VH-VL binders against q9umr5. Designs and how they scored, part 3

Target 1, 268 residues: q9umr5
Amino acid sequence: SYKPVIVVHGLFDSSYSFRHLLEYINETHPGTVVTVLDLFDGRESLRPLWEQVQGFREAVVPIMAKAPQGVHLICYSQGGLVCRALLSVMDDHNVDSFISLSSPQMGQYGDTDYLKWLFPTSMRSNLYRICYSPWGQEFSICNYWHDPHHDDLYLNASSFLALINGERDHPNATVWRKNFLRVGHLVLIGGPDDGVITPWQSSFFGFYDANETVLEMEEQLVYLRDSFGLKTLLARGAIVRCPMAGISHTAWHSNRTLYETCIEPWLS

## First folded at step 1 (VH-VL)

Design a1f (framework fv_acimtamig)
Fold by OpenDDE, second read of step 2:
Structure a1f (fold): chain C 268 residues (1-268), chain A 123 residues (1-123), chain B 106 residues (1-106)
Amino acid sequence: as target 1 above (268 residues)
Amino acid sequence: QVQLVQSGAEVKKPGESLKVSCKASGYTFTSYYMHWVRQAPGQGLEWMGIINPSGGSTSYAQKFQGRVTMTRDTSTSTVYMELSSLRSEDTAVYYCATDYSRGLPYYYGMDVWGQGTLVTVSS
Amino acid sequence: SYVLTQPSSVSVAPGQTATISCGGHNIGSKNVHWYQQRPGQSPVLVIYQDSKRPSGIPERFSGSNSGNTATLTISGTQAMDEADYYCQVWDSSTVVFGGGTKLTVL
C-alpha cells in the first residue's frame, strides 16, 4: 500500500486548490489516503506562522500515528515554510518525502500582487519598516520577509525564518536540526516563471546577496554552517531539486507534467 | 591592524602529513570564515576549502576530500589545515584568507591573506 | 565543475589600458572577484562583486561582468601593475579561480 499523503496549502488558499493534485494521485497511486488540511484558510493564512505550525502539528500527529511506515508531505507556497518548521519542532515525525512545492524557503523579497494588496502604500524597498516591527511580525508574510539590504534587521526581527534557518542563535537550534534531518527526502520544486516567489530560486534555498545577485543554496551561510541540516541532507543524497519552467505560481499543484516529473516519483 | 600570520616553511616526504597554522589578530576571530588556498610553483591559485567561525563545519574541494582537515582554536585565534598522504605535487605555497570587511565567505571576496607557507614535498 | 578561462598573458605599454578577460558559462549571473599577485607576494583583492573596489585600490582598476565574460580593466597602467591577475567565483560549494593572467608592462 502507498504511504498517506498530507497536503498543506499556501497563502490565501484552501483545499479546493488541490483538487487536480488529488485526482493525479488517485489515478497514479490508487488507494492512497490523501488528506488536504483545511486549516488557516483564506485570510486566516495571514496568522503568525508559529501559530499555524502549532495548528498543523495537531492535525498531522494523528495521521502520522496511524501510518507507522511513514507519510509524505506536499506543502505549497507558504505551506512549505510551515512544513519545514513543523518537521523542525517534531522529534517524532515519520515523514519520508517532504515535497516543497514552490515555497519561499529562503524567504521573500519581491513586489508581488499579494503584497501590494496587503500593503498598498509600501514598496518592496520599504517593507522592512513594517515587517521588522513587532506588529509586522504578526503577519505570516512578514515572518519570511527577507530584505537583503537590511540583513541586521532581518536577523534581529524575524521571528520565524531566521530561527528555523538557524541564522539567529536560539536554544532549540540543535534539536530542530536533528528533527529536520529525520526526513527521508527533501524535494524542492520551483521555477523561473513562477511570478510570485521572488526570487524564484528561493524555492531551492537560493537568495539575493547584498547586490541582489541570486546565489545558489551551496553559497548560502545556512548551508555552509549546516545550521538546519541542508549540507548534511545534500551529502546523503536526500535533497532533490526539480526546477520547471513555464509554470505560474497558481499552477504548481494542477500541472500534470509537473506532477509526473517532480512529485509522483516520491510518493512511492 | 587585521593580520593573518602563518607558520613557517616545511619540508616533507611523500606519504607524510603537513599541518599549517594561521593565527588571526586585529579582529573578532569567531565571526569570520577562513579559506585555504594553495599555489604550486609557477601555477595558479587553487582553493582547498573553508571552515566556519565555530569550527564545527567545513567545506572542502572535491580534490582534497578525505585528505584535508581544517580545524580552528578559538582560544588562540588560530586555524589549522592538515593535508595527509603528501605527494610531490602537493609542493606549494599555502595561504589562509578571509573576508574581513563583511564577514561573509562568498559575497565580497577574500580581502585579508596570510603571508603564505611554503611546503616542499620531496623524496 | 565550473571553469574560468583567462588568457595566459597580456602585455601593455606604460600609460595604456590593459584588459583581462575571464570567461565562464553564464558568469554574468555570478559575483566575480579579482586578485592581483605580485611576484613573491600574497594575492590582493582589487575588485569584488564585478565592479567594486576595496579601500586603497586605485581608481584605474575597474571591472565589468555580463553574459559569459568578466573583464578587469586597468587604465593608465603603471610598472607596479605588472603582476598575475586571477578572477574568482563561487559555484556549488566551491571557490573557483581562473588560471591567471600575467600582465607585463613593457
Scores: ipSAE 0.000, ipTM 0.480, lowest interface PAE 13.5, mean pLDDT 92
Fold by ESMFold2-Fast, scan of step 1:
Structure a1f (fold): chain C 268 residues (1-268), chain A 123 residues (1-123), chain B 106 residues (1-106)
Amino acid sequence: as target 1 above (268 residues)
Amino acid sequence: QVQLVQSGAEVKKPGESLKVSCKASGYTFTSYYMHWVRQAPGQGLEWMGIINPSGGSTSYAQKFQGRVTMTRDTSTSTVYMELSSLRSEDTAVYYCATDYSRGLPYYYGMDVWGQGTLVTVSS
Amino acid sequence: SYVLTQPSSVSVAPGQTATISCGGHNIGSKNVHWYQQRPGQSPVLVIYQDSKRPSGIPERFSGSNSGNTATLTISGTQAMDEADYYCQVWDSSTVVFGGGTKLTVL
């Protein structure tokens, strides 16, 4: 039989978005128990990420308990950051494949329709004034806002991303790293035509330097210092990079070729 | 100026092993993956595998799995391709080539090629 | 296993447009690269990511990729363009090359 699959949605999203993904899984892995978590849907996806992590943690515990052979996670967009934190805070997770669908793993620095809806007059160069305030950190999108021109503010004010990346010290960092390293496979998916995740290489742990030149994962201090285990996972052969062109942000979970190429092989 | 310089032509006997070197210059050696591709006389291009010079991780074409080994030496900016249990059908020009994609798989393409190493396998 | 199909040869008169096809199932969803190889020389990348030219490659080289066919187009073909041309994609865990097309200029 196949391991259960748990799906975590993204910003302003809900379980409804994954109907095609569920069809694909049923076709290729019939009998797979797929649970799309109906938590923090729509506007509730703006709640602070640590609050979302706690809620999703409570929902995944009974699913993992029923599957001693392990489970797979498929986590879309912002949901990929929730899943990263889940893997770090859970001492007892049994996740085999963590499949990250176009998630801003090193953060976001781009003007998108989502940001314009919430902050209609703000440009990306000025969002640090809002996001790196205590009020701004009460919104999920600000928890992974990563302004490469104000790295000092990001490191001091980010209550979520800087901590899970090990860029700012935390008492639990060693335990979080140990827990994260228990994952079987880290499958990273994204691409240049996404149109929302900026830079798109953030889905592969690449990000802007102070000149807005993208540096890839192996050039990041987080990787070089092995802050939460990326270097160790890569050395184990546990990181899979599966980028694909021609896919817009809202289509990662509904493209059959993407599913067959990047997701299907990891659903044992 | 990015350059790849390969070792010289070789004549081998069946059952021997081959080790071709590819020395890189003009760029940061660990920043780009390196491919190995061969071409038998009068035939097309055949992919053998890829190596990430940063970590040394490799991926080989299924046909060569078990016979090919790719390694690198970061101190000399050199990649090596070793092929064992040589047969006459292994006679080919062997090329190294840099991957411009910086390790992103769907972009895998070969932008700078070495000059090629002719290997003849016969008595 | 994924297969790319090219015509074995294409002939064109000097100054005319040459087109070389590369057929593959849903190839339009992949990034296609094209290589030129002159006799006794290493391959040269002439088109990458379907339609982009590397520095130093003349504007007369262009590419497209849609559906089940990618195409390399050489306008105003010159004698120096006589070569073998190979298309290439990445599929799953491997590089796949087409069989190659010999371009002859009259």
Scores: ipSAE 0.000, ipTM 0.388, lowest interface PAE 18.0, mean pLDDT 88

Design a1g (framework fv_acimtamig)
Fold by OpenDDE, second read of step 2:
Structure a1g (fold): chain C 268 residues (1-268), chain A 123 residues (1-123), chain B 106 residues (1-106)
Amino acid sequence: as target 1 above (268 residues)
Amino acid sequence: QVQLVQSGAEVKKPGESLKVSCKASGYTFTSYYMHWVRQAPGQGLEWMGIINPSGGSTSYAQKFQGRVTMTRDTSTSTVYMELSSLRSEDTAVYYCARVSKYDILTGYHLDYWGQGTLVTVSS
Amino acid sequence: SYVLTQPSSVSVAPGQTATISCGGHNIGSKNVHWYQQRPGQSPVLVIYQDSKRPSGIPERFSGSNSGNTATLTISGTQAMDEADYYCQVWDSSTVVFGGGTKLTVL
C-alpha cells in the first residue's frame, strides 16, 4: 500500500485548491490516503507561523502514528515553510518525502500584488520597517520576509525564518537540525514563471545577495555552514531539485505535467 | 470606555529599580500591544519599548537595552515596566500607551494613554 | 537614527490658523501621527495616518504629509488648543517622536 500523503496549503488557500492534486494522486496511486489539512484557512493563514506549526503538528501527529511505515508531505507556498519548521521541531516524525511546492524556503523579497494588498502604504523597499517589528512578526508573511538590504534587521528580528535556518543562534538549533535530517527526501519544486515567490530561486534555497544578485543554494551561508542540514542532505543524495517553467504560482498544485514529473515519483 | 490606569508616583535612589504598572480596562486586553513612553521634566516624549499582546515578545529602544523589562499579566490586565540601575536622568513621567488594533496596516500610533507615573530619582 | 524636527514654538492669535511642521527625510512615505499634550496632562492622539481624526477630535484639526514635511493645522485656534504638539512615526522597529512644539494662543 502507498504511504499516506499529508497536504499543507499556502496563504489564503483552502482544501478546494488541491482538488486536482487529489485527483491525480488517486488516479496514479489508487488507495492512497490523502489528507488535506484544513487549518488556518483564509485570513487565518496570516497568523504567526509558529502558531501554525503548532496547529499542524497536532493534526499530523495522529496521522503519523497510524502510519508506522512513514508518510509523505506535500506543502505548498507558505505551507512549505510551515512543514520545514514542523520537521525541525518534531523529533519523532516519520516523513519519507517532503515535497516543497513553490515555497519561499529562503524567504520572500518581492513586490507582489499580495504584499500590496496587505501593506497598501508600504513599498517593498520599506516593508522591513514593519515586518521586523514585534507586531510585524505577528503576521506570517513577515515571518519569512528576507530583506537583503537589511540583513542585520532580518537576523535580529525574524522570529521564524532566521531561526529555522539556523542563521541566528538559538538553543534548539542542533536538535532542529537533527530532526530535520530525519526526512528521507527533500523535493524542491519551483520555477521562473511563478510570479509570486521572489526570487523564484527561493524555492530552491537560492536568494539575493546585498546587490540583489541571486545566489544558488550552495552559495548560501546556511548551506556552507550546514546550519539546518542542507549540505548533509545534499551529500547523501536526499535533495531533489525540480524546476519547471511555464507554471504560475496558483497552478503548481493543478498542473498534470508538473505532478507526473516532480511529485508522483516521490509518492511511492 | 478604554482606560489605562497607572501606579502612583515613586521616589527612588540612584542604583535602584522602578516598576510601574498599567492596568487596562474597557477593551480586550489580549488583543493589543502596549508601549511605554517617558517624558523628563520640561522635555519631549521618549519611546522606551513595546510588548505584544501575549507578553512573550518585546522590543526596547536601544538606549534602554539591558536595563528595561516589560511584562504583562493577562489575569489582571496589567502591563509592567521595570527599569533598573536608575540614574538621576531617569527622572520622568512614565506613560503606558495602547497601540491601535490596526496599527500594522495603518501605521503605528498610540490611541490611548495612561495618566502617567512620576518617578523621581534623587540621592 | 531617524530624526523628526519640529519648531520649538508657534504662536497664534485666537481664531487664526496655527501650522506646526514636522520635518523628516522622506517623511511623506511614512504615516505621521500627532499628539496634543496640555500642561500637566497625558498626550492625546489628535491626528493619525497623516490626516485622519480620531473620534472626539474637533474638525478644526487637520493634517497633511508630503515630501519631507508633515503638517498639523489648527483652524480657528482656541485658547484650549494651547499645548505641546508632537509628531510621531515608526522607523526600523522604533517609534520616533519629534521634539515637540509649544503652541501659544495669544
Scores: ipSAE 0.021, ipTM 0.545, lowest interface PAE 6.1, mean pLDDT 92
Fold by ESMFold2-Fast, scan of step 1:
Structure a1g (fold): chain C 268 residues (1-268), chain A 123 residues (1-123), chain B 106 residues (1-106)
Amino acid sequence: as target 1 above (268 residues)
Amino acid sequence: QVQLVQSGAEVKKPGESLKVSCKASGYTFTSYYMHWVRQAPGQGLEWMGIINPSGGSTSYAQKFQGRVTMTRDTSTSTVYMELSSLRSEDTAVYYCARVSKYDILTGYHLDYWGQGTLVTVSS
Amino acid sequence: SYVLTQPSSVSVAPGQTATISCGGHNIGSKNVHWYQQRPGQSPVLVIYQDSKRPSGIPERFSGSNSGNTATLTISGTQAMDEADYYCQVWDSSTVVFGGGTKLTVL
């Protein structure tokens, strides 16, 4: 039988968005138990990411306990960051494949429709004033806002992303790294036509420097220091990179070719 | 029905401390931030600071740093504002006003205000 | 130190349209809120996020915000609209109020 699959949605999203993904899994891996977690839907997706991590943790524990052979995670957009933290805080997870669908792993910095929908009068250059305030960090989108022109503020104010990426020290960092390294495969998916995740290479641990030039994962201090295990996972052959052009942000979970190429092979 | 009820008027001498209370009812106390705003006689509105009733986190206007302290008691749904080293210029009506937690991302707008507490500082 | 500038007073005849300006550097990139304060009373939110009305506020109140100027417009002004009006923005983790405009209906 196939390992169970747990799906975690993104910002202002719900379980309904994954109906096509479930159809594809049923066609290629019939009998797979798929649980789409219906927590922090819609406006609740704006709750602080650490609060969401706690809620999703409580939901995944019984699923993992019933699957001694292991489980797979499919985590979309903001949900990919929730799953990153889950893998770090859980001392006993049994995740085989962690499949990240267009998630801003190094953060977000862009004037996209996503941000214009939430902050219609705010430019990306000014969002640091809200996000890096004590109050901004009470909201999920600000937990991964990464302004490359105010990196000092990001490092000091980010209550979530800077910590899980090991960009700022934390007492639990060694334990979080050990737990994360237990994952079987880290499958990174994203592409240049996403239109929301900015820069799109954030889905592959690339990000802007102070001149807005994208530096890829292997050039990041996070990777070079092996802060939470990326270098170790890559050396182990456990990181899969699956970029695909022509896919918009809301289509990653409903494109058959994407599914067959990037997701299906990792659902043993 | 949302209500913010403040403590009664006070008369203080220069150098003393002030403590005003604001009791909230009709909504989930920890889901809204509380602001303090004052208004000197015949003058405009002046923001003093904000408190998150859930965790107790505060942020104060630079002018009041070192003199103001905001606290809350979740068991009584009450927010407090203390102002020390009072001067005659602190004579004002002091208001509490709430804002939805989510409104901080789209800017602050204070949807419900207390009735105000008149504080007179004179020698 | 962000500053909002309002005219100190505006006068209109009953039934005419009153406009109250709020000037600020690049204020069009911020969300502007407007409060009405009658003598001896607490401020009341009349417009939030540039142009939205709270429940209970008459349709004759409207707002706009672009460039360096936000505007509160009161059409068909009534005697009951006599009050001080304050604009407000958020800047650098602080609430900034305009100096206030006294609206006189005569």
Scores: ipSAE 0.006, ipTM 0.482, lowest interface PAE 11.4, mean pLDDT 89

Design a1h (framework fv_acimtamig)
Fold by OpenDDE, second read of step 2:
Structure a1h (fold): chain C 268 residues (1-268), chain A 124 residues (1-124), chain B 106 residues (1-106)
Amino acid sequence: as target 1 above (268 residues)
Amino acid sequence: QVQLVQSGAEVKKPGESLKVSCKASGYTFTSYYMHWVRQAPGQGLEWMGIINPSGGSTSYAQKFQGRVTMTRDTSTSTVYMELSSLRSEDTAVYYCARGGPYEWELPRYYFDYWGQGTLVTVSS
Amino acid sequence: SYVLTQPSSVSVAPGQTATISCGGHNIGSKNVHWYQQRPGQSPVLVIYQDSKRPSGIPERFSGSNSGNTATLTISGTQAMDEADYYCQVWDSSTVVFGGGTKLTVL
């Protein structure tokens, strides 16, 4: 039988967004138990990511317990960061495939229409003033805002991304790395036509340098230092990169070709 | 057509450094990884390391860690490999070889073009 | 460290089929590439990604990879095929070459 699949949605999403994905899974992997977690839907997805991690943890623990052979995670957009953190804090998770579906894994630095409505008075270059303020980190988006021009503020103020990345020293860094490394495969999915994740390479742990030049995963300090296990995972062949063009951000979970190419192979 | 043209043969003494250049043409230089491979006389191929398209990231074989430095100059489409603290065992033909264009293809990519090789002789 | 094992030498008569093996633990899960090197020349890619043939490489060259063994096959071997052949893979972010096989055409 197929391992259960747990789906974690993104910002302002709900389980309804994944109706096509469910259909695809049922068609190609009949009998698969798929659970889309309807937690922190809509506006509630703006809650601090650590709060979300706790909520989702409570939901996934029972599912994992009933699946001793392991489970797969499909985590979309912001959900990918939630899942990554989840895997970092859980010392007993049994995740085989962690599928990061167009997630800003290395953070976000872009003010697309998707973000402008939330911060109408803030430009990309000024959002650091809000996100790295004492109250800014109460918003999920700010938890992974990564301003390449204010690295000091990021490192000091980011209460989520900088921690799960091991960019800021903390007492759990070693344990989190160990926990995360329990994953069988890390499947990274994204593409240049996403239009929301900025830069789109963030889905592959690429990101801007101080000159806004996009650097690859292997050029990132988190990789070079193996701060949370990327280098180790890559070395043992556990990282799968699946880029795809022609897919907008809101279509990653509904594209059949994408599913067949990047998701289905890992739902064993 | 793709061409990789390397610098000429060199004679070095133990303790010195060598620096071999590889000028690339016929393709988008800034899009491809470059590798260095050497071959001692009568021996097999030995991988030395890789440099990414931007030049900002390198990975070296453990054997050469601390002694090898790979760089690239976009303005001249040239990749460099420097090996310090030379020993007689470093006598070899050194090759640059073009890798793939994308980081996610590294595990499955190959060397489709090679330089003509640079003989470096290390002798007292 | 990951090791690729090749026979040191293989001999074939002209027109016969030469087979060169490359052994490695679970090598079938990797992509194997093959290079030909004639005396005094640079290596030339002859097979990539297990079985794909670059443009300009004769059809008599073929490759396969499964289990613990990759194989380069040269059908209708010609005198010009006499060379050293190397298999190559990636492992743990490192390029690994086989020890090479000297193919002699008798």
Scores: ipSAE 0.008, ipTM 0.495, lowest interface PAE 11.4, mean pLDDT 93
Fold by ESMFold2-Fast, scan of step 1:
Structure a1h (fold): chain C 268 residues (1-268), chain A 124 residues (1-124), chain B 106 residues (1-106)
Amino acid sequence: as target 1 above (268 residues)
Amino acid sequence: QVQLVQSGAEVKKPGESLKVSCKASGYTFTSYYMHWVRQAPGQGLEWMGIINPSGGSTSYAQKFQGRVTMTRDTSTSTVYMELSSLRSEDTAVYYCARGGPYEWELPRYYFDYWGQGTLVTVSS
Amino acid sequence: SYVLTQPSSVSVAPGQTATISCGGHNIGSKNVHWYQQRPGQSPVLVIYQDSKRPSGIPERFSGSNSGNTATLTISGTQAMDEADYYCQVWDSSTVVFGGGTKLTVL
């Protein structure tokens, strides 16, 4: 018997995007109960991430309660940040594998069609003026906007990412860290041909410094300070890194080779 | 200040149903979870379940699943706990207790304020 | 089913430090809360999230949690601290309480 799988979608996305993923799981792990959460679909995915975390939390509680052996999470793109927060705010989640599928774990600093739709005249260098305002923080995409040239504004204004990454102090940081550390495996997936997540190494907790040079996870203050447990998880052997070239942002959930290499081994 | 005021003591016969009320005041009723916990004479605390007063969603301890029903009335800031098919073993003091807030950044399974308790005696 | 184990009773002299243990498998990975209950009264939260004190709880109450044991410590114990003490965690689908410890101040 296989542990249930819970799937959390990304920006402007819905459960329909995962039809191939469900087929792959059914082929390799027949009988697995897979729940793709139909919350914050389409444009509702623009709602503040803390609001989304609350909604997804209410949806996952009964699923986890019915599966005392544990569950797996597969969280795509923006959904990976929702899952990061879920693992921190839930007193006693029973997640075994948290599979982060091309999610901007250290933030986003790049031009995308999504940003152009919402802010058509803005360049990435100027988006900090909008995102680091109270109004901007009412949009999910601004909750993980991380301008490496305005790190002081990011630290002071980010209502979500800076807090869950432990980059800004919070009264619940110790409890959040303890809750997150209960995860069995943190499986990080991403690649250079994604085309949306910028830098793509954000999916592996790497990010730009002030000169736009990418520093990998082990060089981040978040890791060095062990702010939410990355260093402890790595020492425990619980972090899996699975980079793959040749995969665009919208193809991570529909590539069979990716599934067999990076996802399938962590579903039992 | 926060207050949770429960209905008065009851005497029931085996097979009957119990319904206890808990009226909340001094805070925003729909912003905090409410739990029910009981204590048999001379025994420890036993959790029965939780209700979300905003949406009305509930989750019950396995032992009480199928016998317990929790509801709320937002117009009167009152939660209710109904326990059916009573047995002598259900003799206990029943407490309502406020859980943590709906804040997505805060854990919610601890009890900061408790009602005064309702003694229920089940005897033939 | 997850089980929390507490000693049935602990005795301490006035002014001395009382220590109440709460044992559970890997309890250090869980958030532990502590309640005080005097005879005929409702429980009162004295420690939440391992070590935090609610407003109005004296500084002599403290908590810790690591490995397989959580501990409630009462320094300078007073007669008014005489009560039953319960530890509590959330475990995946339910709230779990310890069996309770009767603290006697002699």
Scores: ipSAE 0.007, ipTM 0.581, lowest interface PAE 8.8, mean pLDDT 89

